# VHH binders against UPF0282 protein Pars_1056, part 7

Target 1, 306 residues: UPF0282 protein Pars_1056, of Pyrobaculum arsenaticum (a4wjr7)
Amino acid sequence: MEILPVGEESLGVRSMCLYVETRDVRILFDAGVSLAPRRFGLPPHPRELERARSVRGEIVRLAQQADIITVSHYHRDHFTPWYPSVYMATDGETYKKVYGGKKVLMKSPADLNWSQRRRHYGLAKALQEAGAKAVYADGGEWRIGGTVIRASPPLWHGPAGSKTGRVIAFAVSDGEERLVFVPDVEGPVEPEPVAFLEEVKPTVVVVGGPPTYLGWELERALQRLTEIIDIGPHTLVLAHHLLRDLAWREKIEAVLQRAEKRGVRVATYAGLLGRKDELLEAMRRDLYAAEPAAAQPAEEGIDEGD

## First folded at step 18 (VHH)

Design x98 (from x78 with D62R R65K)
Fold by OpenDDE, fold request of step 21:
Formats: structure tokens, sequence, C-alpha cells
Structure x98 (fold): chain B 306 residues (1-306), chain A 121 residues (1-121)
């Protein structure tokens, strides 16, 4: 199994885009990228815009070779929209380049909150236009050669009942590695993601960590992360909301210590690439301080919980 | 009282090197990003280089990238601009500036009086 980080907060954008290749199948998880319209009252810095464009290019490139593209949920940093956006580095054709003719495993609309429902509606139409074959993935399983792909039941985006809605996780097993992609669970906070991991027995866990910069449900998240470590993966990849905080390591020190004690490697997307973390959003004030920025056009806001 | 004092400006030949210094006082230097600007005669002031607090981020104008290096010493409240491979077009008054953006996006800036750099045969 080859694992290639594509877009993530440690790579300078809002994303969890991950490319996984087995002998049997190529999967692009959550082919989205976005920039926070405002952080610290500031719009994206030009350097963030450049990074978004770069990541988008990589997404498009990898999408071309992917057999399957997944959409874990319908926040705009997890899929490619059908409309032009500066902050998502898209034009009117980008979604065709990403999804055109592809098999798409996507979250069922059955339990979507209002915001995700709206985005699902638009994306579903776009996928049809692009000639994509979309399948609602919740609780499903697919075998391709020696590779098995599983989707979790619906999981909460953060705490139960959250306005951010639900997500699904994906597990990929190739007989050697078992990777579980667990997006935007914000820790997790709830036990259901952990239950799914316990069932799969992963060797690699990629998880959307807690938004420590918001201070939401941190104790529960830390507990769940500890439980994940105790499952015994050789690698735990922490991603997304957690990496929007420059001080994230300090805030989850107990978890890091547990990982060390249990012999679990903790990594970021950047770390997997042998790169230093570049938390550009979290560094936005620093970017502005060092380099002058021209005014940027306003775009649709993104909830900090997205 | 806030003060930024540039030094190191001189007349040099093309291909030469200079190191500019900017000494800061009267504010918490370590919390500010630092920038170098330059203004040539008859031209607008242009951004040259910048360094964030802690030096975690550095950036350069295209015209100076690969030739200039910005650095800072927080213990000495000083920002530096190492200028190598100087060209006549680098001739300008060079200014240092301190910038701070608060959590609401409001910014504060302080400026030096500048130091003259002349590159000529």
Amino acid sequence: as target 1 above (306 residues)
Amino acid sequence: QVQLVESGGALVQPGGSLRLSCAASGFTFSEYGMRWYRQAPGKEREWVAGISRGGTYTSYARSVKGRFTISRDDARNTVYLQMNSLKPEDTAVYYCAAYYYDESGKYYDYWGQGTQVTVSS
C-alpha cells in the first residue's frame, strides 16, 4: 500500500485529501481543498492562495489516475465543487477533471443536515453531468482483487447532534496494511468512530483531530484518541481541525505521550512526506506581518467547524 | 518611545555585498514581523523581504530572491538584510518596518528613517 498525502492543514490548506494505492485499486479520498475566508479577522494571504492552487493541481493530477474518489461528507473542503472559487482553486471545469467518468463513493443523503444536504444536491447533479458513477457508501463493502474497501456507518462530525452533521469513514485493506480514513470526527469526540476502528483493527489511522483552537470537547477527544492508540496501529496520522492550532502538540501532550509509550508513530500529512508542517492558516497573522497582502475578494464563509 | 534605526547602507560596486541592520526599541520586538522596503528615486516604495515572528516564515520579492537574505536576532532586537550580488537597480533607500496583526486583524506598524544603498561602477 502506498499512501500519499495531498492536501491538509499541515500542507497549508483546509483538506484531508489522501491518495492510496494498492496493487488492485487507486483511491483518492476527499478530493477537496479550501481556505478559510476569515481567520483572525483576515482573509487568506496570497501565499495561502498559491498553496491552494498548488494543492488543487495535485488533486486534479491524482484524480486522473484514481479509480475511485470518495466523499466522506459534504463540507466543501472534502469535495470539488462544480462552480468557480478562488478559495477552492476551481473553475467551472475542475469538477469534470476530478470526477469525470470516475466511480465515486459518497456519503448517503439520508441523514444529512441542512447545509450538507444543500451541497449534496449540487454535487450529485454535478457528478451526473461529469458522467461519474456515484454510490452511496454508508456501511458498504467492496472487494477489488485483494483489496477490500469498507465504509463506516454514519458518524458524527464532532459531538453528537452537532450542526456540522455526519460523516463516514473508509477502511482499505490489502492484506498487508489496513488504513482507516476517519475525517472530521474532531478527535473523535464520540465512541462510534473508535468502535469502527476496533472492528477494522487498523495498522494506519488517519483521523481528523480535535479543534483545539476552539476548545470544544477536548477532554472527550483526548480520551478517544487514547483509545485509538490502544488499538495498536503502527501509525496514527493526526489531521485537519487539530492542525489549525499552532499549539496543537502542547494541547494533546498526554495523547502524544501515550503514543510514545505504546510505540505508535504519530505523524502529520506533512510529516509523512518528510516535510515540515506549514500551518499557513494558523500562521495567517504571521504571513501578513512578514509580507504585504492585497485585498482579496470575499467568498462564501466556511464554518470553523467544517 | 518606538524607534527603528537602519544602518549599513553604503556605496558598493556591482556584484558587491552589503549587510543592513535595523535596531528596534520601544516595543516587544519578538512579537512583530519585520519587513524591508526600498525606494529608488522616482519610483514607488516596494517590499523587498519579510520575516515573521520567531523567523518561522521568510519571504522575498522576486527581484531579490536568491540574492538577499532576511534574518532576525530577537535577543538584540535587530533584523538584518544580507544583500549579495548587488546590481545597480538595487540602488535605493532601504527601510525597515515592524508589523503586528492582532487577533481581530487590526495591524500596527512602525518604520525606520531608511539607509541609502548605492550600487555603481
Scores: ipSAE 0.900, ipTM 0.972, lowest interface PAE 0.4, mean pLDDT 95
Fold by ESMFold2, last read:
Structure x98 (fold): chain B 306 residues (1-306), chain A 121 residues (1-121)
Amino acid sequence: as target 1 above (306 residues)
Amino acid sequence: QVQLVESGGALVQPGGSLRLSCAASGFTFSEYGMRWYRQAPGKEREWVAGISRGGTYTSYARSVKGRFTISRDDARNTVYLQMNSLKPEDTAVYYCAAYYYDESGKYYDYWGQGTQVTVSS
């Protein structure tokens, strides 16, 4: 099993995009990238814009190689929009290059919160226009040769009942490695993501970590991360929301110490690539203080539909 | 009293090297990003190089990248600009500046009075 990180906060953008290849199938998880329109009262710095364009280029290249693309939920850093956007590095044709003719495993609209329903409608229309073969994946299973892909039932994006809604996770097994991609569970906080992981018994876990930059209580998230470590993967990738905070290692120190004792490697996407973390959003004030930026044009958004 | 005092400017031959220093006082140096600017006669002031708090991010104007290096010593409240492979086009008054952005995105800046660098054969 080959695992290629594509986009993440450690690579300078908002994303969890991951490319996975087995002997039977090539999967691009969550083909999205975005930049925070405002952080610390500031728009994205030019260095962030450069990075978003670079990551978008890689997403397009790898999407063309992929057999299957996922959409775990309807936040814009997890899919490619059908409209031009400076902050998502798209033009009006990008979605066709990403999704054209592809099988797309996507979260069912049945349990979406109000904001995600509109995005689902727009994306579903765009996928049809691109000739994609969309399948609602919740709780499903697909066998391609010796590779098994399994989607979780809906999981909370944070505490149960949260306005952030629900996501689905994906497990991929090729008979030797078992990878689970668990986006945007914010830790996790709820027990259900851990229960899914305990059932799969993964060798590699990629999980959206707690959003420590928001100042929320971490007790439940740290507990769940400890439980994941105790399952015994050889690698735990802590991704996404966690990496919007320059002080993330300090805030999860106990989890890192337990991983070390258990022989579990903890990594970011940058770490998997042998690179240093470049947390550009978290550094936005520092980018501006070191390097001046010109005024940026207003981003033109397109409603997802209806 | 806030002060930024540049030093190290001199007349040098093309291909030569200089190291500029900027000593800071009267503010919390470690909380500020530091920048070098330059202004040639009859031209607008232009940004040359910058370094973030803690030194974790550095950047350079395209015209000087690969030739100039910015660094900082927070214990001495000093920022440096090492200038190598100097060209006549580098002739200018060089200014250091300190920048701080608060959590709302408002910035505050301090400026030095400059040091003259002349590159001529």
Scores: ipSAE 0.753, ipTM 0.932, lowest interface PAE 1.0, mean pLDDT 91
Fold by OpenDDE, last read:
Structure x98 (fold): chain B 306 residues (1-306), chain A 121 residues (1-121)
Amino acid sequence: as target 1 above (306 residues)
Amino acid sequence: QVQLVESGGALVQPGGSLRLSCAASGFTFSEYGMRWYRQAPGKEREWVAGISRGGTYTSYARSVKGRFTISRDDARNTVYLQMNSLKPEDTAVYYCAAYYYDESGKYYDYWGQGTQVTVSS
């Protein structure tokens, strides 16, 4: 199994895009990228915009190679929209380049909150226009040669009952590695994601960590992360909301110590690439302080679920 | 009182090197990003380089990238600009500036008086 980080907060954008290749199949997980329209009262710095464009280019490139593209849920940093956006580095044709003719495993619309429902409706239509073969993935399993892909039942985006809605996780097993992609569970906070991991018994876990900069549900998230470590993967990849906080390492020090004690490698997407973390959003004030910003693009709505 | 004092400006030949210093006082230096600007005769002031607090981020204008290096020493409240492979077009008054953005996006800036750099054969 080859694992290639594509977009993530440690790579300077909002994303969890991950490319995975086995002997049998090439999967692009959550082919999206976005920038927060405002952080610390500031719009994206030009360097962030540049990074988003770069990541988008990589997403498009890898999408051309992928057999399957997944959509874990319908926040804009997890899929490619059908409309132009400067913050997502898309034009009206980008979605065709990403999804055109592809098999798409996507979250079922059965339990979506209002915001995700709206986005699902638009994306579903766009996928049809692009000639994509979309399948609702919740609880499903697919075998391709020696590779097995599983989708979890619906999970919560953070705490149960949250307005951010539901997500699904994906597991990929090729007989040697078992990778579980667990997006936007914010830790996790709830036990259901951990239960899914316990069932799969992963060797590699990729998880959306807790939003430590928001200061809620941290204790529960840390407990769940400890439980994940105790499952015994050789690698734990921490991603997304957690890395929107410059102080995230200090705030989860106990978890990091536990991982070390258990011999679990903790990595960021950037770390997997042998790169330094570049938390550009979290560093937005620093970017502005160091480098004058050019004129900013037009404002777009903020996705409260991202 | 806030003060930024640039030093190190001199006359040098093309291809030469200079190291500029900017000493800060009167504010919490470590919390500020630092920038170098320059203004040539008859031209507008232009951004040259910047360094974030803690030095975690550095950036350079295209015209100086690969030749100039910005660094900081928080213990000495000083920011530096190492200038290598100097060209006549680098001739300007060089200014040091401190920038801070609060959590609301409001910023504060302080400026030095500048130091003259002349590159000539």
Scores: ipSAE 0.901, ipTM 0.972, lowest interface PAE 0.4, mean pLDDT 95
Fold by OpenDDE, fold request of step 21:
Structure x98 (fold): chain B 306 residues (1-306), chain A 121 residues (1-121)
Amino acid sequence: as target 1 above (306 residues)
Amino acid sequence: QVQLVESGGALVQPGGSLRLSCAASGFTFSEYGMRWYRQAPGKEREWVAGISRGGTYTSYARSVKGRFTISRDDARNTVYLQMNSLKPEDTAVYYCAAYYYDESGKYYDYWGQGTQVTVSS
């Protein structure tokens, strides 16, 4: 199994885009990228815009190679929209380059909140126009050669009942490695994601960590992360909301110590690439302080849960 | 009470090197990003280089990238600009500036009086 980080907060954007290749199949998880319209009262710095464009280019490149593209839920940083956006680095044709003719495994619309429902409707139409083959993935299982792909039942984006809605996780097994992609569960907070991991018994876990910069449900998230470590993967990849905080490592020190004790490697997307973390959003004030921003980007609405 | 004092400006030949210093006082230096600007005769002031607090981020104008290096010493409240492979077009008054953005996005800035750099045969 080959694992390639594509876009993530440690790579300077909002994303969890991950490319996985087995002997049998190539999968691009959550082919999206976005920038926060405002952080610390500031719009994206030009350097963030450049990074978003770079990551978008990589997404498009890898999408051309992928057999399957997944959409875990319908926040803007987890799929490619059908319209032009500066903050998502898209034009009116980008979605065709990503989804055109591809098999798409995507979240069922049965339990979507209003915001995700609206985005789902638009994306579903766009996928049809692009000639994509879309399948609702919740609770499903697929075998391709020696590779098995599973989708979880609906999970919560953060705590149960959250207005951010639901997500699904994906597990990929090739007989040697078992990777589980668990986006935007904010820790997790709830036990259901952990139960899914206990069932799959992963060797690699990729999880959307807790938003420590908000201080929400941190104790529960730390407990769940400890439980994930105790499952015994050799690698735990921490991503997304957690890496919007420059002080994230200090705030989850107990979890990191547990991982060390259990012999679990903890990594970021950047770390997997042998790169230093570049938390550009969290560093937005620092970017502005060091380099003047000559041009103001077009403002877009804030996406809840992103 | 706030002061930024540039030094190190001189007359040098093309291909030469200079190191500029900017000594800061009267504010919490370590919390500020630092910038170098320059203004040539008859031209607008232009940004040259910048360094964030803690030095975790550095950036350069295209015209000086690969030739100039910005660095800082917080213990000495000083920012530096190492200038190598100098060209006649680098001739200008060089200014240091301190910038801070608070959590609401409001910014504060302080400026030095500048130091003259002349590159000529």
Scores: ipSAE 0.899, ipTM 0.972, lowest interface PAE 0.4, mean pLDDT 95

Design x98 (from x78 with D62R R65K)
Fold by ESMFold2, last read:
Structure x98 (fold): chain B 306 residues (1-306), chain A 121 residues (1-121)
Amino acid sequence: as target 1 above (306 residues)
Amino acid sequence: QVQLVESGGALVQPGGSLRLSCAASGFTFSEYGMRWYRQAPGKEREWVAGISRGGTYTSYARSVKGRFTISRDDARNTVYLQMNSLKPEDTAVYYCAAYYYDESGKYYDYWGQGTQVTVSS
């Protein structure tokens, strides 16, 4: 199994896009990238815009190689929109290059809030227009040669009942490795993502970590991460919301210590690539202090991030 | 009393090198981003290079990238600009500036008086 990180906060953008290749299938998880329209009172810095364009180029390239593309939920950093966007680095044709002719495993709309139903509706029409074969994946299983793909039932995006809604996770097994992609569970904080992981018994876990930059209590998230470590993957990738905080390592020190004691490698996407973390959104004030920025174009009607 | 004092400006031939220094006092230097700007007579002042607090991010104007290097020494409250492969187009008064952005996105800046760099054959 080959695992290629594509986009994440450690790579300078909001994303969890991940490319996974087995002998039987090539999967691009959550082909999305975005930038926070406001952080520390500031719009994205030109350096962030450059990075979003670079990541979008890689997403397009890998989508063309992929057999299957996923949509874990209807937040804009997890799919490619059908409209032009500076902050998501798209033009009006990008979605066709990403989704054209592809099998798309996507979250069912049955439990979406109003905002997410609107995004689902737009994406579903765009997929049909691009000639993609969309399948609602919740709880499903697919076998391609020796590779098995499973989708979880809906899991909370954070605490149960959150307005952020629900996501689905994906497990991929090729007989040697079992990777589980667990986006945007913000820790997790609820027990259900851990229960899914316990059922799969993964060798690699990629999980959306807690949003430590928001100043919330972390007790539940740290407990859940400890439980994930105790399942015994050889690698735990801590991703996404966690990496919007420059002080993330200090805030989860106990988890890192337990991982070391249990022989579990902890990494970011940048770490998997042998690169330093480049947490550009978290550094936005530092970017502006070092380098002046020109005025940035407004994006009408598309400032709805997560 | 906040003060930024540039030094090291000189007359040099094309292809030569200079190192500019900017000594800072009267504020918490380590919490500020530092920038170099330049202004030729009759032209607008332009940004040349910048370095974040802690030195974790550096950036350069396209016209100087690969030739100039910005660095900082927080123990000495000093920022430097190493200028190599100088061209007549680099002739200007060079200004040191310090920038701080607060949590609301408002910025505060301090400026030096400048040091003259002249590149001529």
Scores: ipSAE 0.751, ipTM 0.931, lowest interface PAE 1.0, mean pLDDT 92
Fold by ESMFold2, fold request of step 21:
Structure x98 (fold): chain B 306 residues (1-306), chain A 121 residues (1-121)
Amino acid sequence: as target 1 above (306 residues)
Amino acid sequence: QVQLVESGGALVQPGGSLRLSCAASGFTFSEYGMRWYRQAPGKEREWVAGISRGGTYTSYARSVKGRFTISRDDARNTVYLQMNSLKPEDTAVYYCAAYYYDESGKYYDYWGQGTQVTVSS
């Protein structure tokens, strides 16, 4: 199994886009990228905008190679929109290049909050226009040669009942490796993501970590992360919301120590690529202090939920 | 009370090298990003290079990329500009500037008086 990180906060953007290739199938998980419209009172720095364009280029390239593309939920950093956006680095044709003719495994519109329903409606229409083969994936299973793909039932995007709604996770097994992609569970904090992982018994876990940059108590997330380590994957990838905080390692030090003791490798997407973390959103004040910004194009709307 | 003092400006032959220093005092240097600017006669002041606090991010104007290197020494409250492969077009007064952005996006800046760099036979 080959695992290629594409977009994430450690690569300078908001994303969890991941490319996975087995001997039977090529899967692009969550073909989205975005930037925080406002952080520390500042819009995205030109360096962040350049990075978003670069990551979008890779998303388009890999989508064209992929057999299957996923949509775990309907937040803007997890899919390609059908409209032009500076912060998501799209024009009006990008979605056709990404989704055209592809099988798309996507979260069912049942149980969506209002904002996700609106985005689902727009994306579903765009997928039809692009000639994509959309399938609602919740709880499903697909076999392609020796590769098995499973989708979880709906999982909370954070604590149960939160406004962020629900997501689905995906497991991929090729007979030797079992990778589970668990986006936007914010830790996790609820037990259900861990139960899904225990059922799959993954060798690689990619999980959206807790949003430590928001100053929340981490007790539940730390408990869940230690439970994940105890399942015994050889690699735990901590991603997404966690990496919006420059001090993330210190805030989960106990988890890192347990992983070391248990022989579990902890990595970011950048770490998997042998690169240093470039947490550009978290260092936005530093980017502005070092490099002056030219006048910006019209700003995107404010969106903290993605 | 706040002072930024540039030094190291000189007359240098084309192709030569020069290192500028900017010594800071009167503020918490380690919390500021540092920038170099330059202004040639008849031209507007232009940004040349910048370095974030902690030195984790550096950036350069296209005209100097690959030839100039910015660095900082927080123990000495000093930022440097190493200038290699100098060209007559690099002739200018070079200014050091310090920038801080707070949590609300408001910025504060300090400027030095400048040091003259002249590249000529």
Scores: ipSAE 0.759, ipTM 0.933, lowest interface PAE 0.9, mean pLDDT 92
Fold by ESMFold2, last read:
Structure x98 (fold): chain B 306 residues (1-306), chain A 121 residues (1-121)
Amino acid sequence: as target 1 above (306 residues)
Amino acid sequence: QVQLVESGGALVQPGGSLRLSCAASGFTFSEYGMRWYRQAPGKEREWVAGISRGGTYTSYARSVKGRFTISRDDARNTVYLQMNSLKPEDTAVYYCAAYYYDESGKYYDYWGQGTQVTVSS
């Protein structure tokens, strides 16, 4: 199993895009990238814009090689929009290059709030126009040769009942490795993501970590991460919301200590690539202080809460 | 009493090298980003290079990338500009500036008086 990180906050953008290849199938998880339209009172810096374009280029390249593309939920850093966007680095044709003719495993719309229903409706229409073969994946299972792909039932994006909604996770097994992609569970905080992981018994876990940059209580998230470590993967990738905070390692030190004791490698996407973390959004004030930039209008339809 | 004092400007031949220094006092240097600007006679002041607090991010204008290197020494409250492969087009007064952005996006800046760099055969 080959695992290629594509986009993440440690790589300078909002994303969890991950490319996985087995002997039987090539999967691109959540082909999205975005930038926070406002952080520290500032719009994205030109360096963030350049990075978003670079990551978008890689997403397009890998999507063309992929057999299957996922949409875990309807936040714009997790899919490619059908319209031009500076902050998502798209033009009006990008979605066709990403989704054209592809099998797309996507979350069912049955439990979406209003804004996510709107995004689902737009994406579903765009997928049909691009000739994609979209399937609602919740709870499903697919076998391609010796590779098995499973999708979880809907899992809460944070505490149960929250307005952030629900996501689906994906497990991929090729007989030697079992990778589970668990986006945007904010820790997790609820027990159901851990229960799914216990059922799969993964060797690699990729999980959206707690949003420590918001200053919220972390006790539940730290406990859940401890439980994930105790399942015994060889690698735990802590991703996404966690990496919007320059002080993230300090805030989860107890989890890192348990991982070390248990022989579990903890990494970011940058760490998997052998690179240093480049947390550009968290550094936005530092980018502006070093390099002047022109102010740019906020992009229409961008939600800071993604 | 904020002060930024540039030094090291000189007359050099094309292809030569210089190192500029900017000594800072009167403010918390380690919390500021530092920039170099330059202004040739009759032209607008232009940004040349910058370095974030902690030195974790550096950036350069296209015209100097690969030839100039910015660095900082927080223990000495000093920022440097190493200029290699100098060209006549690099002739200018070079200014050091310090920038801080607060959490609302408002910025505050300090400027030095400049040091002359002249590149001519």
Scores: ipSAE 0.734, ipTM 0.927, lowest interface PAE 1.1, mean pLDDT 92
Fold by OpenDDE, look of step 18:
Structure x98 (fold): chain B 306 residues (1-306), chain A 121 residues (1-121)
Amino acid sequence: as target 1 above (306 residues)
Amino acid sequence: QVQLVESGGALVQPGGSLRLSCAASGFTFSEYGMRWYRQAPGKEREWVAGISRGGTYTSYARSVKGRFTISRDDARNTVYLQMNSLKPEDTAVYYCAAYYYDESGKYYDYWGQGTQVTVSS
């Protein structure tokens, strides 16, 4: 199994885009990228915009060779929209380049909140126009050669009942490695993601960590991360909301110590690439302090729940 | 009183090197990003280089990238600009500036009086 980080907070953007290749199938997980329209009262720095464009280019490139593209849920940073956006580095044709003719495993609309429902509707229509083969993936399983892909039941985006809604996780097994992609569970906070991991018994876990900069549900998230470590993967990849905080390592020190004790490698997307973390959003004030912003990009609407 | 004092400006030949210093006082230097600007006669002031607090991020104008290096010493409240492979077009008054953005996005800036750099045969 080849695992290739594509877009993530440690790579300078809002994303969890991951490319996985087995001998049987090539999967691009959550082919999206976005920038926060405002952080610390500031719009994206030009360097962030540049990074978003770069990541978008990579997404498009990898999408060309992918057999399957997944959509875990319908936040902006997890799929390619059908409309132009500066902050998502997309135009009206980008979605065709990504999804055109592809098999798409996507979250069922059955339990979506209003915001996700709206985006689902738009995306579903766009996929049809692009000639994509969309399948609602919740609880599903697919075998391709010696590779098995499994989708979780609906999981909570953070705490149960959250306005952010539901997500699904994906497991990929090729007989040697078992990778589980667990996006935007914010820790996890709830036990259901852990239960799914216990069923799969992963060797590699990719998880959307807790938003430590928001200061809520942190204790529960840390407990769940400890439980994940205790399942015994050789690698735990921490991603997304957690890495929107420059001080995230300090805030989860107990988890890191547990991982070390258990012999679990903890890595970021950047770390997997042998790169230093570049938390550009978290560094936005620092970017502005060091380098004057060029012309401010057009303001896009604030999407709550990214 | 806030003060930024540039030094190190001189006359040098093309291809030469020069190191500028900017000594800061009267504010918490370590919390500020630092920038170098330059202004040539009859031209607009232009950004040259910047360094974030702690030095975790550095950036350069395209015209000086690969030739100039910005660094800082927080213990000495000083920012530096190492200028190598100098060209006549680098001739300008060089200014040091400190920048801070608060959590609301409001910024504060302080400026030095500048130091003259002349590159000529």
Scores: ipSAE 0.891, ipTM 0.967, lowest interface PAE 0.4, mean pLDDT 95

